# VHH binders against Protein AAR2 homolog: the designs that were tried, part 44

Target 1, 357 residues: Protein AAR2 homolog, of Caenorhabditis elegans (q09305)
Amino acid sequence: MGGALPPEIVDYMYRNGAFLLFLGFPQASEFGIDYKSWKTGEKFMGLKMIPPGVHFVYCSIKSAPRIGFFHNFKAGEILVKKWNTESETFEDEEVPTDQISEKKRQLKNMDSSLAPYPYENYRSWYGLTDFITADTVERIHPILGRITSQAELVSLETEFMENAEKEHKDSHFRNRVDRENPVRTRFTDQHGLPIMKIREGYEIRFQDIPPLTVSQNRVGIEYSDRLYRLLRALGGDWKQLLAEMQIAFVCFLQGQVFEGFEQWKRIIHLMSCCPNSLGSEKELFMSFIRVLFFQLKECPTDFFVDIVSRDNFLTTTLSMLFANVRDSAHAGDDLKKKTAQFKQYLTNQFKWDFNCD
Key: E = the ipSAE of ESMFold2; O = the ipSAE of OpenDDE; V2 = 0.75 times the mean of E and O plus 0.25 times the DockQ between their complexes.

## First folded at step 20 (VHH; framework vhh_7yz9_2)

Design y5 (from u1 with H32R; at its last look DockQ between E and O 0.01; V2 from the best seeds 0.00; counts 0 for: pae O 13.2 > 2, off the site)
Fold by OpenDDE, look of step 20:
Structure y5 (fold): chain B 357 residues (1-357), chain A 121 residues (1-121)
Amino acid sequence: as target 1 above (357 residues)
Amino acid sequence: QWQLVESGGGLVQAGGSLRLSCTASGFTFSSRHMGWYRQTAGNEREWVAFISNSGSTYYADSVEGRFTISRDNAKNTVYLQMNSLKPEDTAVYYCAAGDSWFYDESEMGYWGQGTPVTVSS
């Protein structure tokens, strides 16, 4: 319904919506919230009428990696970020409680510089993130408050040296990386490439998932014990697992974060290899299918094709899921039906072959 | 260069115990997941135990309840306490480090040279 929202609704949204001030953000740069991004104009200062709840804000300067953050907006909240041109990132600016009224007044004056929340995409966003809670965000969000597509990778060697320097602050131990020292511990992979890791504080804090095997011999794979361990780690709340799946997907889709994709795959793989849990965790699996269906449905076709073309993970893993559900004596009729429909949808839409023999 | 050095292997009688150690160098140990694998002559390497960077532990069914994996980040060392050893546990034990939550051999980036464990009946 692309029509202009009635004035009353607009007013309501304005009054009850949150504000994001993004000060100093350069023009002609990409700025986005949830499912919508646009190029910023000269007068861009942020967003207005943000509905209360969890949102994902992201931005990218020309040729720079996309950076973003999750935030649980409250009604009437004013969140202020300041762009740092030197570091090419945003910083938090605290608004003291006693200044909130003044800020609100200022917002009225800045109305023309604030872009409205794109409500045309809100339904889609809600569907993609309906399990995500404030607690989920708090748990998973990087400590430094940024989700970046290109995490500052530090070589293990560098990190090791930095840590050594920190420990030996008092000792003139100039950890000069003697590059010529044959005994130099080079953290290299099997190919001789430096092992890189995300710097501490920048990592998305996904829940540890029990190790999974991609066994060629897929017959008889049972990871229910691992699933239960994971659920226990999540406080026994299976909804948090799906929330994490949703966060991971958003990080991948909107954040362009590869780690999001990896966590997303791990979760799907785990869920696909738990035939013994299909009865006992029926609600989880029903919702899992829903979440996954929605994710795949809402994914741009081109994006999905790229994902599938690069990684046969989805077809292989989902084949296991479909087979496990089909062959399960514990899976209810409703789960079987839902899964069958999902399989058919994917077959029709993407022409995927799930017949793994 | 990332190095993993295993130690603690040897000959032990059935029912006995061994403690393997793997000392890591060249990388930030605390940020890595660590695993133990074992291989017998003519067979593929099999996963034994995994410990995440957060300290979560996981075991193969064959060793569950008998083996304990642990880590000391201050010493950059991962341990495998092996109790109630069986002749079937005879193998070369390898320490591995990785960033992946998958514990397949291909997902592990660094490997030790292995330490032999022989359990005599």
Scores: ipSAE 0.000, ipTM 0.229, lowest interface PAE 13.2, mean pLDDT 84
Fold by ESMFold2, look of step 20:
Structure y5 (fold): chain B 357 residues (1-357), chain A 121 residues (1-121)
Amino acid sequence: as target 1 above (357 residues)
Amino acid sequence: QWQLVESGGGLVQAGGSLRLSCTASGFTFSSRHMGWYRQTAGNEREWVAFISNSGSTYYADSVEGRFTISRDNAKNTVYLQMNSLKPEDTAVYYCAAGDSWFYDESEMGYWGQGTPVTVSS
């Protein structure tokens, strides 16, 4: 099932791995888990032998936007999703605790319809998601349980016009704008695109990056206060910041949602601008560099070239990180060495120039 | 022990037609989805057409409207009717069978030896 796995290990994983039943999903459509996706066949009813831990599951009908979710699978767990063809989405089906043994017996009879988890990419997936925990998923996951770029967005102009119409109905004055000197609120960005927001319940619940606090001791770019406030909001657990960075990347890479890309960039920018924290937060910064290295290394080349690298964000932002570590009296030798190795990798692999001096 | 044997290839002029067949033995044909692939020298194989256990059919964009896949489970045979042939259709054509979980090429467990098709302009 897992290709070259020994038969003894395959049987162990069948007994101890988790199951996903994905019922009623149409054939010739996209279904995927983690790094691997397929075009579904007629027999497909789900996956077996899923290793315990956090996974990202997604699907797409024909060329529609992907719909996905994170789930933390427990050993032997049976997760059931039923596809609704009218709404073109999936819904949960509860498996009562006292029926789990009977459900497992049914799964044995369904074995030929359950595809095995694709173990060839699991090591890479674990390295890309190793900070994500069940608590991380529960905190961040959209309330409506789905991650999709098809989130029903409402433009700010639409909201403004609806509010203006409500105010007009409730007052004796039809319009508060002088017709000779109209002022129209701008609802487009600097490129002319509508300013949009995500409908309630569909947002990925990323932590907001705290705003700058006014400081009279301005000596260049220094965001350590923002970092400490963010860490406090995360219960003091720096690993949860990196878990959020990993979720953001997966949401963008596999879930195809742009908000993931935006949050990923916000976190990288924050981490690149904290020179006063490089000594006291050594483990966070060492781990941050490893996380980012894995993300860039595992990113498909065409996706990276076409989308991730097109706007000079990484070259500009990481040049600040590299300079801050190089010049820090607080950063230890191991952080300086790891950062220099990472800079060299990026320079060689992508021919980027980070030398600002 | 198992076999997939293609036949019906050959030389044809542009605008012509050919019908390929592929006969299976040594595995349960009726429980497998069947597909046709093609390959030119030095290139990766290209998917052409697929037919499910129940007869649902799907085609690559480059051949849709010109090619028709069908199956006869009683004869353990899958067919590819190729009409309006173009020089770009020149390739070795392979039939394949796989488990019905996924249609992807990497999930095909049974492959034929191939039958060459040449389309002269």
Scores: ipSAE 0.266, ipTM 0.639, lowest interface PAE 3.4, mean pLDDT 81
ESMFold2 (binder alone), look of step 20: mean pLDDT 84; pTM 0.848

